VHH binders against FERM and PDZ domain-containing protein 2 (FRMPD2). Designs and how they scored, part 2

Target 1, 301 residues: FERM and PDZ domain-containing protein 2 (FRMPD2), of Homo sapiens (Human) (q68dx3r342to642)
Amino acid sequence: RDLCVVLLNGQHLEVKCDVESTVGAVFNAVTSFANLEELTYFGLAYMKSKEFFFLDSETRLCKIAPEGWREQPQKTSMNTFTLFLRIKFFVSHYGLLQHSLTRHQFYLQLRKDILEERLYCNEEILLQLGVLALQAEFGNYPKEQVESKPYFHVEDYIPASLIERMTALRVQVEVSEMHRLSSALWGEDAELKFLRVTQQLPEYGVLVHQVFSEKRRPEEEMALGICAKGVIVYEVKNNSRIAMLRFQWRETGKISTYQKKFTITSSVTGKKHTFVTDSAKTSKYLLDLCSAQHGFNAQMG
Key: E = the ipSAE of ESMFold2; O = the ipSAE of ESMFold2 at other seeds; V2 = 0.75 times the mean of E and O plus 0.25 times the DockQ between their complexes.

## First folded at step 1 (VHH)

Design b9 (framework vhh_7b2m_4)
Fold by ESMFold2-Fast, scan of step 1:
Structure b9 (fold): chain B 301 residues (1-301), chain A 118 residues (1-118)
Amino acid sequence: as target 1 above (301 residues)
Amino acid sequence: EVQLVESGGGLVQAGGSLRLSCAASGFTVSDYAVGWYRQAPGKQRVVVASISYGGSTKYSNSVKGRFTISRDNAKNTVYLQMNSLKPEDTAVYYCAKDFGEVTYSDYWGQGTQVTVSS
């Protein structure tokens, strides 16, 4: 049987497996193929409603596969089984990463998260990050450039929402001008500056999941952000999320679940915060993700 | 929209008193922990006092015995009563939902300036 794993460089890797194969076996095959050595930071996830859910290595594929996958000994099912190789644990700065390929994977993930609007930042930073990515991937501004002739596609460097607000032509002109005036950083050096900029962002390394307040209207969109530092409670309005509460792990007394409810208790204030998820499975997942992130934080010091 | 508006700051002589007010709109203060923070010139913003939804209070060591945090649920307002003021208490005082010891809050009020002269 076949399973598709999407890599951070955009490559779709076809992995041969059987109904008894585990997530861990697939992870090992995929990371070996990608020549990754620092495996601690990576995980396999499935995507549901634009959110990534990381899988336990002990999980059998047949337990998470789409309907009919177990019964179909064919590659071309209408219900393709797709997983994603993603960064699950984010270091505070790239200097903690030993291998250039690991740093490159962090660059690719953050680059993609900016473009797909999973990581938000101000317009000036979005343009700066776009120029840094252009430097990393294209190099210096072309010396014999015809002024009105485009040499890159704006949608490959700038989020769609900003292109819509500014117009494609204005983005093209402003990014090109910034590129022309930028420092001569290339390849890995430009990627490292991109990482340095993104690692200073409030939402860097935060894994975000939709939740609802038990006491508020279901239309009031909320989110939980879970990261190495702790838990963030967001209120979601229009195209942005606003941090309402932030808990460091040492400030977290107890995290518990009951059916679709996820409860976090502040050890500082004693207050309990209860959120409603779409399922008991999602609530349990958030609890397990919190435990994993807390453990990672303790390990890294 | 959720808002917190600070008031009551001013210039006072050492040994004097001030009462700061934090008026909340868009949410009920009794349903949340609310804290007072201050930032002195050239220093980081630090927690001064907080009050939990259950009414439990916490104070920084520098203000214990001198400052008292309280709330009026009917007025949806949190107060900081500051007694025996010292020149070291000079700072801009901010009200925010309590996010614990490290605040990264996007919901800060405008602040109210407290200046203590000697």
Scores: ipSAE 0.000, ipTM 0.090, lowest interface PAE 22.7, mean pLDDT 81

Design c1 (framework vhh_gocatamig_d2)
Fold by ESMFold2-Fast, scan of step 1:
Structure c1 (fold): chain B 301 residues (1-301), chain A 118 residues (1-118)
Amino acid sequence: as target 1 above (301 residues)
Amino acid sequence: EVQLVESGGGLVQPGGSLTLSCAASGFTFSSYALAWYRQAPGKKRELVAGISSGGSTVYMDSVKGRFTISRDNAKNSVYLQMNSLRAEDTAVYYCAAGDTYEIESDYWGQGTLVTVSS
């Protein structure tokens, strides 16, 4: 049986497994292949509706595999079983990571999340992060650069929405000028600066999932952010998230689920906040994710 | 938008004192290290004083004992108390914010001029 695992460097790893294989067995094989030693921060996830759902090590692959995977291999690549190696637990500072390869994996994920608009920030910071990534991957501004000709593609460094708002030419000019004026950081040093900038963002390390108001208001889109510090409730408008409520773990009472409902009780006010998900499975997943993040916070405190 | 706005610069005589203030907005102030840099005409920009998110401080040798950096997280502000000012302290002073474990500046203010002369 074939399983494709997408690595943070963009590599697609073909993993050989059987119908009895667990997520944990695949995780061990993939992390061993990638030479990762600090496994605490990583997990395997599947993607549904542009959201990542992390899998428990004991989960059997057949429970999440596409139709036909258990019975026999498909003759076409259209029916591919795909998982993603992702960071599940985020440290507050890269200095807490012992190995350069672990720091590099954090860089790759944060760069990808910024570029794919999973991690939001303002225009100024997006341009700064693009320049840092260009510095890390390309090096110093080329001294003999011919004016008006790009030495990079803007879409590899800046999110599509910003390119559309500013125009490609303006982004190219702004990024090139910022690169010219930037410090002479390159390689790992530029990656570490990128990490430090992203680690200061309000949404750093926040795993975001779509939810809805319990009220019959289908036009009101919301999201829950779950992270080491707690839970954040967002209102979603024009592809931007606005934090409405923040619950630190010590301020969070009972978290419970019932069918498609996910409920957080404030230990400070005693109020219950109920959200609706797309399924009972999703509600239960959010509860489990909260427990995992709270546990990680306890280990880092 | 991230903003750092300096104030308190001016003209003072040698031996005088000034307090510089920097008001910050657009980021989680308590998580950042803050620093004061200065640049005199024809000279490179240099670090004068820094304060970490945890409150530890650093000073350049020529200002130790004369300058004091402090922060107020409730007001999103950082201060530089400058005593026993010398002509050599004449410069544009910049507020900067950066790394929580070391003073590496991600954001800069526009600067405030300090002139020490009679």
Scores: ipSAE 0.000, ipTM 0.097, lowest interface PAE 21.0, mean pLDDT 82

Design c10 (framework vhh_gocatamig_d2)
Fold by ESMFold2-Fast, scan of step 1:
Structure c10 (fold): chain B 301 residues (1-301), chain A 120 residues (1-120)
Amino acid sequence: as target 1 above (301 residues)
Amino acid sequence: EVQLVESGGGLVQPGGSLTLSCAASGSTFSIYALAWYRQAPGKKRELVAGITRGGSTVYMDSVKGRFTISRDNAKNSVYLQMNSLRAEDTAVYYCAAEVGDYTYLPFDSWGQGTLVTVSS
């Protein structure tokens, strides 16, 4: 049976497994292939409705595989079972990462999350991050460059929504000008500056999932952000998120689930905040994710 | 966090020259890049010239060959030598710098501006 694991560098790994194989066995094989040593920060996830859901190492693949996976020939491309190697736990500063390859993986994921609009920041910072990525991946501004000829594709460095607002030509011009004015940093040094900028963003390391308020109209979207520091409650308007409440773990009394409902209780006010998810499985996942993030925070802090 | 102070602006006749200076001061932080911007009445603020920490320079097309940007690293100062001045160069000139460890582009750190008037 075949399983595809997508790496942060864009590589697709075909992993041979059987019906009894666990997520943990696949994780070990993939991280070994990728030469990763600091495994604590990483997990395997599946994607559902543009959201990543991390899998427990003990889970058997057959329980999460698409219908027919066990019965299908390994060579049929239309029956691909796909997982993603992603960062699940984010450190507050890249200096806590001991290996350059781990820092590079953090760079690749944050870079991708910016481009795919999972990590939000303002226009000025998006342009700066694009220039830093261009510096890291392309190097210094070319001395022989003719202003009218592009040397990079804007969509590889700047999110689509910003390109739509500014126009591709204006983005090309502004990024090129900023690149021309930039210091002679390249490679790992530019990646480390990218990490430092992103690590200071309010949404850095926040895993975001769509929910609905029990007490509000069904048309009003909300999101829960779950991270090492705690839980953030967002209102969603016009594809943007506004933080409404922040719960540090020490301020969190009880988290519980019942059917499609996820409830968090403030230990400070005693108030209960209940959210509705798409399924009982999703509610239980959010509870488990909260426990995992709290445990990570306790181990590192 | 680096404070920028411009000087050297004034009234000059067409064809004349002026040298603008910008002193960057602040403890413990290095300047990655410095730039001169200008804003004329009714126009947007525009980049005139830029210089990286390493000394690479950039110029707006209309000033290329007439203006020269330079820096003195010992004094943490940047200069704009303006030759063959034209009436169109009349503007408030601003010094800009990038400060801190997380970016290397000039933004959010600005001087007060210095007025350059080219007229007789």
Scores: ipSAE 0.000, ipTM 0.132, lowest interface PAE 17.3, mean pLDDT 80

Design c11 (framework vhh_gocatamig_d2)
Fold by ESMFold2-Fast, scan of step 1:
Structure c11 (fold): chain B 301 residues (1-301), chain A 121 residues (1-121)
Amino acid sequence: as target 1 above (301 residues)
Amino acid sequence: EVQLVESGGGLVQPGGSLTLSCAASGFTFSNYDLAWYRQAPGKKRELVAGISYGGSTVYMDSVKGRFTISRDNAKNSVYLQMNSLRAEDTAVYYCARDQTYYEIGSGFQHWGQGTLVTVSS
């Protein structure tokens, strides 16, 4: 049996396993291959509807595998069983990370999350982060650069939505000028500056999942953000998330599920907020994720 | 310490009735969902009936109309009234504080030690 694990550097790793193999066994193999030592922050996840769902280490692969994987595995199939190595628990400051490789993994994930629009921030910060990534990955502005000649692809550094709003040409000009005026930084220093900037963002380390209002309104899309600090309730409008409510763990009373419903109760006001998910499994997952994030916060505080 | 203690199990004939009780301590009983599970020899543990903190109930299909789950918040107890018992109802019955509720500081699901119900003629 084969499964594919996508690493944060974009590498696709083929993992050999059997039908009785656990998620934990795959996690150990993958993190060993990647030479990771600080395992606490990482997990294996599958992607569904652009969202990552982290898997428990005790789960057997056959329970989560695509239909037919167990009976007729085909290594050359385009519909492979795919998992992702991702950061599940985010530290407030990169200085808490002991190893340079762990810091590099945080850089790779935040870099990708910014680019793929999972982590939101304003235009000015997006351009700054793009320049820092360009500095880290390309190096210094070319000394003999012709001002209008492209030396990088804007889509590799700036989110598609911003390119659409500004135009590719304007983004190229703005980023090139910022790069030209930036200080000469070592690649690792540029990565650490990128981490410092992203760790100050309100949406840093927030794991986002689509939910719906308990009232049936087809155009009403919401999301729950779950992180080390607590839970954020978002309204989704025009492909943007607007924070409506924020619950720190100390302000959170009980969290409950019933079928497709997920309910969070304020310990301050006693008010209940109920959301509808696509399945009882998803509601239970959100409950488990809240428990895991609260536990991480308690351990690090 | 969270404690769940089941009682009321025993030997009954097919068609008979039995009431199981579960006494709870160590948590704010009225805030939690509670459930009865059962496990027959060689089979996986399965949910029989559940009752929410608000009084809503759920039942597995094979016991609907025969079993009734109830709670008494004043006594910190949950009950399973079993009528029209069948041989297939033979199992160890477990009381559980269901994992559908997570309360900051108290954690997840807790199980009792179980009470044996044997339906035999």
Scores: ipSAE 0.000, ipTM 0.234, lowest interface PAE 16.0, mean pLDDT 83

Design c2 (framework vhh_gocatamig_d2)
Fold by ESMFold2-Fast, scan of step 1:
Structure c2 (fold): chain B 301 residues (1-301), chain A 120 residues (1-120)
Amino acid sequence: as target 1 above (301 residues)
Amino acid sequence: EVQLVESGGGLVQPGGSLTLSCAASGSTFSDYALAWYRQAPGKKRELVAGITSGGSTVYMDSVKGRFTISRDNAKNSVYLQMNSLRAEDTAVYYCARDEYWVSTTGFDYWGQGTLVTVSS
């Protein structure tokens, strides 16, 4: 049986396994191939409706595989069984990471999250991050550059929404000029500055999942952000997320689920906040993710 | 108050040439990126050419090799030399100015526009 694991560098690994293989076995094979030493920060996830759902190491692959995968070495499913190697636990500062390859993986993850608009910030910071990525990946501005010839594609460095607002040519002009003037940092130093900038963002390391208000207002799309520091409640309007409430773990009381409902209680105010998910499985997953993130935070403190 | 004033638009036959000029009042150009945009009938406004404060230039693919953007900081002006004009170049052309090292990104000031009509 084959499955595909997508790495943070964009590489697709074909992993051979049995019907009885576990997520943990695949994780070990993939991280060994990628030569990763600091495994505690990483997990395997599947993607559903543009959201990542992390899998427990003991889960059998056949439980999460697309229809037909278990029974068919010879009949190829039209659906490819795809998993993603992603960072699940985010450190507050890159200096806590022991190995340069781990820091590089954090860089690749945050770089990708910016481009896929999972981590969004203001226009000035997005342009600065794009320039730092050019320095990290391309090096210094080329001295023999042909006038008006582009040496990079803006969509590889700047998110689509900003390109639409500024226009592609304006972005290319701004980023190229900034790159020319910002020749002091390159390689790993540029990656570390990228990490430092992103680690200061309010949304750094936040895993976001769509939820709905229990109240009957049709325009109240919401999201829950779950991270090492706690839970963030977002109001979602026009692809923008506005933080409405923040619960640090120390300020968080009981978290519970019932069917499609996820409830978090403030230990400070005693108020209960209930959200509706798309399924009982999703509600249970959010509860488990909260427990995992709280445990990670406790380990770091 | 900063004002940008475009001039040089007009009616030309396909294959003809025009030079557009943009002059600023109220402040100087020397530290700013400058650009020419156009908006054709029924289409969105698009960036045609840009020039940074350092003199780097960028062009839209369809005008590359035909149009040249230049600046004269002493005259507080930016120019667009348009050669080998095509019917597709018919648009209102706008001058824009920005400071590429400020917290506000994008173009700070726009001119009123100058009409270019390429007709057979």
Scores: ipSAE 0.000, ipTM 0.099, lowest interface PAE 18.1, mean pLDDT 80

Design c3 (framework vhh_gocatamig_d2; at its last look DockQ between E and O 0.79; V2 from the best seeds 0.00; counts 0 for: pae O 8.4 > 2, unsure alone 63.7 < 65)
Fold by ESMFold2-Fast, scan of step 1:
Structure c3 (fold): chain B 301 residues (1-301), chain A 120 residues (1-120)
Amino acid sequence: as target 1 above (301 residues)
Amino acid sequence: EVQLVESGGGLVQPGGSLTLSCAASGFTFSDNALAWYRQAPGKKRELVAGIYSGGSTVYMDSVKGRFTISRDNAKNSVYLQMNSLRAEDTAVYYCAAYGSGSYYEPFDYWGQGTLVTVSS
């Protein structure tokens, strides 16, 4: 059997396995292929409704595969079974990562999350991060650059929403000028500055999932952000999210689930906050993700 | 002013032990991650060991089981206990602390270094 694992560098890796293979076996094969040694930060996830759901290593692939995968369908009618190698646990101190390749993976993930608008920041920082990525990939501004000929594609460095607000030409001019005036950072040093800038963002390392308040109308969306530091409650308006509440783990009491409901209790106020998910499976997943993130924070704190 | 001052380096025979100490001042020590780096003659600077504010530790593969990093928040100090020393451990050892300073290095503050020589 075949499945596709999408790596953070954009590469699609075709992995051969059998019907008894586990997520853990695929994870080991993929991380070995990528030469990753610091594995604790990474996981395999599937995408559902534009959200990533991390899989337990002991899960059998046949349990999550699309229909017909166990008995390979005809090639012309084949559905692709796709998983993603992603960072599940984000460190606050990138200097404690032993291997440059691990830091490079953090760079690739954060760059991708910025471009796909999973990690939000203001326009000034978005432009700065784009310039740092150009510096990392191209080095210094080309000295013999023809003024009318672009050396990069704006959409590879700046989110689509910002390009639409500023126009592609204006973004190209602004970013090129900033790159020309930029410091002489090269390759890994530019990536490390990118990591330093992104680590200071409020949404750094936050895994976001759609939820609904029990007390709000169904069309009013909320989101729950789960990270090493705790839980963030977002209100979603006009395709943007605004942090309403933040619970550090030390301020978090009992977290529980019942069917489609996910409840978090403030240890400071005693107040219970209940959210509705699309399924009991999703609620249980959020509970498990909270436990995993809290455990990571306790170790790496 | 943030300062990191290393001590404890010296000459030791293969198989011997040394304890390096780093005394920190000018910041809230208990909230910061700290690390030991080394630079051997003709080699690049490398991370030897690190310790997070919560006490979790990280070690390079070649020193696992031989070196132990620890911290004493009351004394604003971090230590590197080095056992079963090898010729390959010969290097200048640097203490480093994470903060909000430089964007160009993985750690913001660095000590002056202390020389460790492993030879007969």
Scores: ipSAE 0.087, ipTM 0.558, lowest interface PAE 6.4, mean pLDDT 84
Fold by ESMFold2, look of step 2:
Structure c3 (fold): chain B 301 residues (1-301), chain A 120 residues (1-120)
Amino acid sequence: as target 1 above (301 residues)
Amino acid sequence: EVQLVESGGGLVQPGGSLTLSCAASGFTFSDNALAWYRQAPGKKRELVAGIYSGGSTVYMDSVKGRFTISRDNAKNSVYLQMNSLRAEDTAVYYCAAYGSGSYYEPFDYWGQGTLVTVSS
């Protein structure tokens, strides 16, 4: 049986495994292939509704596989089972990452999250990050490209929403001019500047998941942001989110679940804050994610 | 005003030991990660050891087993115990503080450095 793992550099890695294989076995194979040494920050996730859900190492693959994966070892016409190698735990500063390959993985994920609009920032920062990514790949502005064809595709560096607002032509011109005027940077030096900029963003390291109000008319969409520092409660309106409450771990008395409900009790006010998820499995996942992030903060924070 | 002040550098023979100290002020020390970096002449500055606010440590490969980073939150100090010193450890050592005094305000602060020379 075949499992596809998408690496942060865009490679699709085919992993051969049996029905009884665990997530941990796949993780070990994938990280060994990628020569990753600092494994603490990484995990395997599946995607549901554009959200990533991390898997425990003990989880058997058959519990999470698409229908027919167990029954179809030789069937090539079915959807492949796909997992993603992602960063689950974000360090407060990239300088604490020991190996350049690890810093490169942080760069790759943050770049992808910017492009896919999981990590928000203003237009000025989006353009700056696009130029830094160009510098990481090309270094200096290419002299041989004056008035010739563009040397890059804007959609590889700038999120689609910004391209829509500015037009592709204006993005091309503005990013090219900023690249031409930039100081010489290439490779890891440009990636480190990219990391420095993204680490200053309000949602750096925040894993965002959709939830709903407990009220009797729960058409009001909300989200929980779970990170090393604690939990953020967002109200979601017009596909944008506004932070309404923040709980540092010190301010969190108890987190519990019951069926589809996820409850945070404030140790400051004593109040209980309850949210509704799409399933008991999701509410349990959010509890486990909070526990994992809290543990990371206690050791690594 | 944030200050990081290193001390304890000096001249030592190969195989010897030194303890570097860094006294910090101007921020909430216990909430921040601390690190020691070094820079030899003509080389890039490199991470030697780091210690997170929760006490977990990281080390560069060449110093594992020889160097120990520690922190004393009561004294706002971070230390680097360097044993079995080698000529390759000769460098200026810098204390650095990382982290946010707020939820998402990462910062980095650096000391002025202390020179360690390992020479026969």
Scores: ipSAE 0.042, ipTM 0.575, lowest interface PAE 8.0, mean pLDDT 84
Fold by ESMFold2 at other seeds, look of step 2:
Order: sequence, then C-alpha cells, then structure tokens
Structure c3 (fold): chain B 301 residues (1-301), chain A 120 residues (1-120)
Amino acid sequence: as target 1 above (301 residues)
Amino acid sequence: EVQLVESGGGLVQPGGSLTLSCAASGFTFSDNALAWYRQAPGKKRELVAGIYSGGSTVYMDSVKGRFTISRDNAKNSVYLQMNSLRAEDTAVYYCAAYGSGSYYEPFDYWGQGTLVTVSS
C-alpha cells in the first residue's frame, strides 16, 4: 500500500507500507531518507480543516487512513493518504540545534507557515522575511537588470494577503529595491537571519487550533495557541485573530476535558476557562498537546 | 546588562584535561539554556555542548564521551569538563546564553572567550 509523506522542502515521498504499519515505522523511514538526526522536534501530522494534528508513533495507519485506502484504489485521487513531516516542538533559539540540516528544516517550516499565513506578522516584517528567503536562494541582487522580466515570483516569497493589499507590482518593486540595498548574505547565513527574525515573533512555535466559546453564541469563533511557553487564547474575527489571554505553564493549574469541552484553570486567579471543540477526540488531542508542550518546556525551555 | 565571563582555558598536553567555567549575571540563570561554542582560526564557530534549563544536554559528535557540560544554578555558572584533549580541540571557547524572555523579546548573549591550546 501507498502513503504520501510531504517533506518540508515540498518533496512528496511515496512510502510503501503494510496496512498494519504504524506511524512510527513511517516516521523512521522518512527521517532516515531526509538524513535527520535531531528527531525530538519532529512528528508526522495529518491535515484536517487546514489544521495539523500530530500522531502518536504507536498509531496504526489503518485507523487514520481515508476511506478506501486499504482496498487499493485504482481511479480515485480523493482516497489518497497524505501525512506531513512537521516540527512539533520549537526551540527558543536556533543556536540550540546541533546540526545545520535541523536549522534548515526549521527555516523551511517557518517560511512555509509565513507564506501560508499560519504565522502572522506585520507588513514590514513580511517584506523583510521575503527578502531574506530570496537571499537564501539567490544571494545578492543581480548586477544586470533583467529587461521585461522580474528575477523572482512574488508568490514564492510574500503571502497572498499582502500581495492582494499592496498589488503584485508594488510588492515586486519594493522587494527588489530592498534586495538591491541589502548586504551580501547567502545560503545558510540568510536562513539564520530569517530564523532570528521569526523566533522573535509572538506566534513563533505556536500551534493554533479552532475552538468556540462555551457561554457565547455558537457563531463566535475562537482559537487556542499551544506552545512551549503555554497557551494563548484568541478571538477570531474576519479571518484575523487577536490574543485575549496568555497562560504561561506556571500560571496554569489544571487542564481537563469532558466530551467536547476543554478547560484551563488559572493558578493565579483560580478562574476556569472552558472552550468547546468539534469532538471529544479533538478535546483529548488538545490536552495531550498541552502535556507534550509543557514537558518540552520543562526539559528544553 | 547581561554578562558572561569564561575562565579555565590554557595550555595542555594531548590527552590532558581542563575544566572551563562561565559565570553569568544580569538575567534569571535557571530559566535559560546555556551552551559552549568554539572557534578555531579560519573556521566558523561551532556548538560544542549545550544544556537546557530543564537539564537535558546535547554534544557535538567529536566530543561525546570526552566532554561533559553541567550547570550550577545556585552559582549562576555553567561548566565544560574536557577530558582526553586532542590537538583538534585547540580553539577559543565561548559561553552563550539563550532565552526568549517575553514572547516579544528573545535574546542571545556571548562571552569574550577563553583560549584552549592542546600541544606537545
């Protein structure tokens, strides 16, 4: 049987596996192929509703596969089974990573998260990051002007929402001029500066999941951001999220679930904060994710 | 006013031992990861060993089994015990501290370095 794993460099790997194979077996095969040595930070995830959900290594593939996968579909692409190699645990500083290949993976995911708008920052920083990614791939600004053709495609470096607000022409001009004025920076050196900028962002390393208010109307969308430092509560309006509350782990008392409900108790105020998820499975996942991030913080924070 | 001060470097014969110390001030030491880096002439600075605030450690491959990083939170100090030293270990060794502070103010700090020379 066939399973597709998407790597952070965009490569799609076909993995041959038995229907009784585990996530862990696939993870080991994929990380070996990618020559990754610092495995603690990585996991395999599936995508549901544009959110990534990390899988336990003991999970059987057949229990998470789409309908029809075990029957060897012949003509339907709708039954493809795709997992993603993603970073689950983000170190506070790239200098703590032993190998340049690991830092490169962090760069790749953060760049992708910026472009796909899972990681937000202001317009100035988005342009700066775009230039750094351009430098990482191409180095210095080309000395020769390219008549009639830009030397890069804006969509590869700048998120679509910013392109829409500024127009593609303005983005092209602004990024080109910033690149022209930039110091000589190439390859890994540009990637490290990209990492330095992104690790300073408020949402660096934050895994965001949709939830809803328990007491307010069911139309009110919220989100939880779970990271090594703790939990962030967002209100979501017009496809924009605003941090309402932040809980560091030492400010967090008990975290519990009941059916679709997820509850955090503040150890500072004693106040309980309850959120509704789409399923008991999602509530349990968020609890387990909090426990995992808390454990990472205790050891790596 | 974060300050990191290395000490303990010097000249040693191959196969010998040294202990490097780094005294830290100006931040909450127990909340931060600490690391030792080294830089030989003409080479890029490389991570030798790191120790996270929770006590987990990492080592570059060439020093595993020979070097040990440790921390003493009561003394705001991080140490590198270097055994079975080789000529290739000759470098300036730097202490580094890493932290994110608030969500918005991450930092990295470096000491001035201490020279280790391994020669006959």
Scores: ipSAE 0.012, ipTM 0.540, lowest interface PAE 8.4, mean pLDDT 84
ESMFold2 (binder alone), look of step 2: mean pLDDT 78; pTM 0.790

Design c4 (framework vhh_gocatamig_d2)
Fold by ESMFold2-Fast, scan of step 1:
Structure c4 (fold): chain B 301 residues (1-301), chain A 118 residues (1-118)
Amino acid sequence: as target 1 above (301 residues)
Amino acid sequence: EVQLVESGGGLVQPGGSLTLSCAASGSIFSSYALAWYRQAPGKKRELVAGISSEGSTVYMDSVKGRFTISRDNAKNSVYLQMNSLRAEDTAVYYCTAGWELLHEFDYWGQGTLVTVSS
């Protein structure tokens, strides 16, 4: 049986497995192929409704496979069974990472998260990050650049929402000019500067999932962000996230679930905040993710 | 995204009072932890007072009972009320904002000078 694992560099690995194979066995095969040594930061996830859900190592592939995968090979008229190698736990500074390949994976993840608008920041920083990515991937501004002839595609470096606000031509001109005036950082040094900039962002390392308020207004959309530092409550407006509340782990009391409900209690005020998810499975996943992130924070502190 | 502008610094006599204000530009001020740091010549920056997004406060021992930190989310402002000022309180005072109290802060103001002298 065939399983596709998407790597952070865009490669698709075809992993041969059977119906009894575990997520952990696939994770070990994929990370060995990628020559990764610092495995604690990484996980395998499936994507549902544009959200990533991390899988436990003991989970059998047949439990999460598309309908019919168990009975028929993927080479028939079925959709590909796809998983993603992603960073689950984010360190506060790249200096805590021992290996250059681990730092490179963090760069690739954050680069992708910026483009997919999973990590947001202001316009000035988005342009700076685009220039740093050009330095990392392309090197110094081309010395024989003629006129305003494009040497890169704006959509590969700047998120779509900013291109829409500024126009593609203005983005191309602004980014090209910044690249021309940039320092001579290249390769890994440019990647490390990109990491340092992103690691200072309030939204760095936040895993975001859609939820609804228990006192739901018609059409009101919310999200929960779960990270090493705690939980963030977002209001979603015009496909943008506005942070409304932040709960540090030490300010977080009991977290509980009941059916589709996820409840977090402030240890400071005693107030309970209840959110509704799409399923009991999702609510339980959020509870488990909170426990995992809190444990990671305690380990790194 | 968040810019911080301090005001209220000046020259005061020992035993006097002064209120420092910090105005923030930004739509999510209420979600941030806020703090006041100070730096005297030849010394490292030190935390004077901090306030979390939920209103929990922390103070340096030497200012407890004399200084009070407060926030007004409607006005996007944080305040440091300083009473019974001493010569040792002379420093440049900085407003800062971040995701978590007592960790690396994301945003810093330019500072305001407080001089306590007779």
Scores: ipSAE 0.000, ipTM 0.218, lowest interface PAE 15.8, mean pLDDT 82

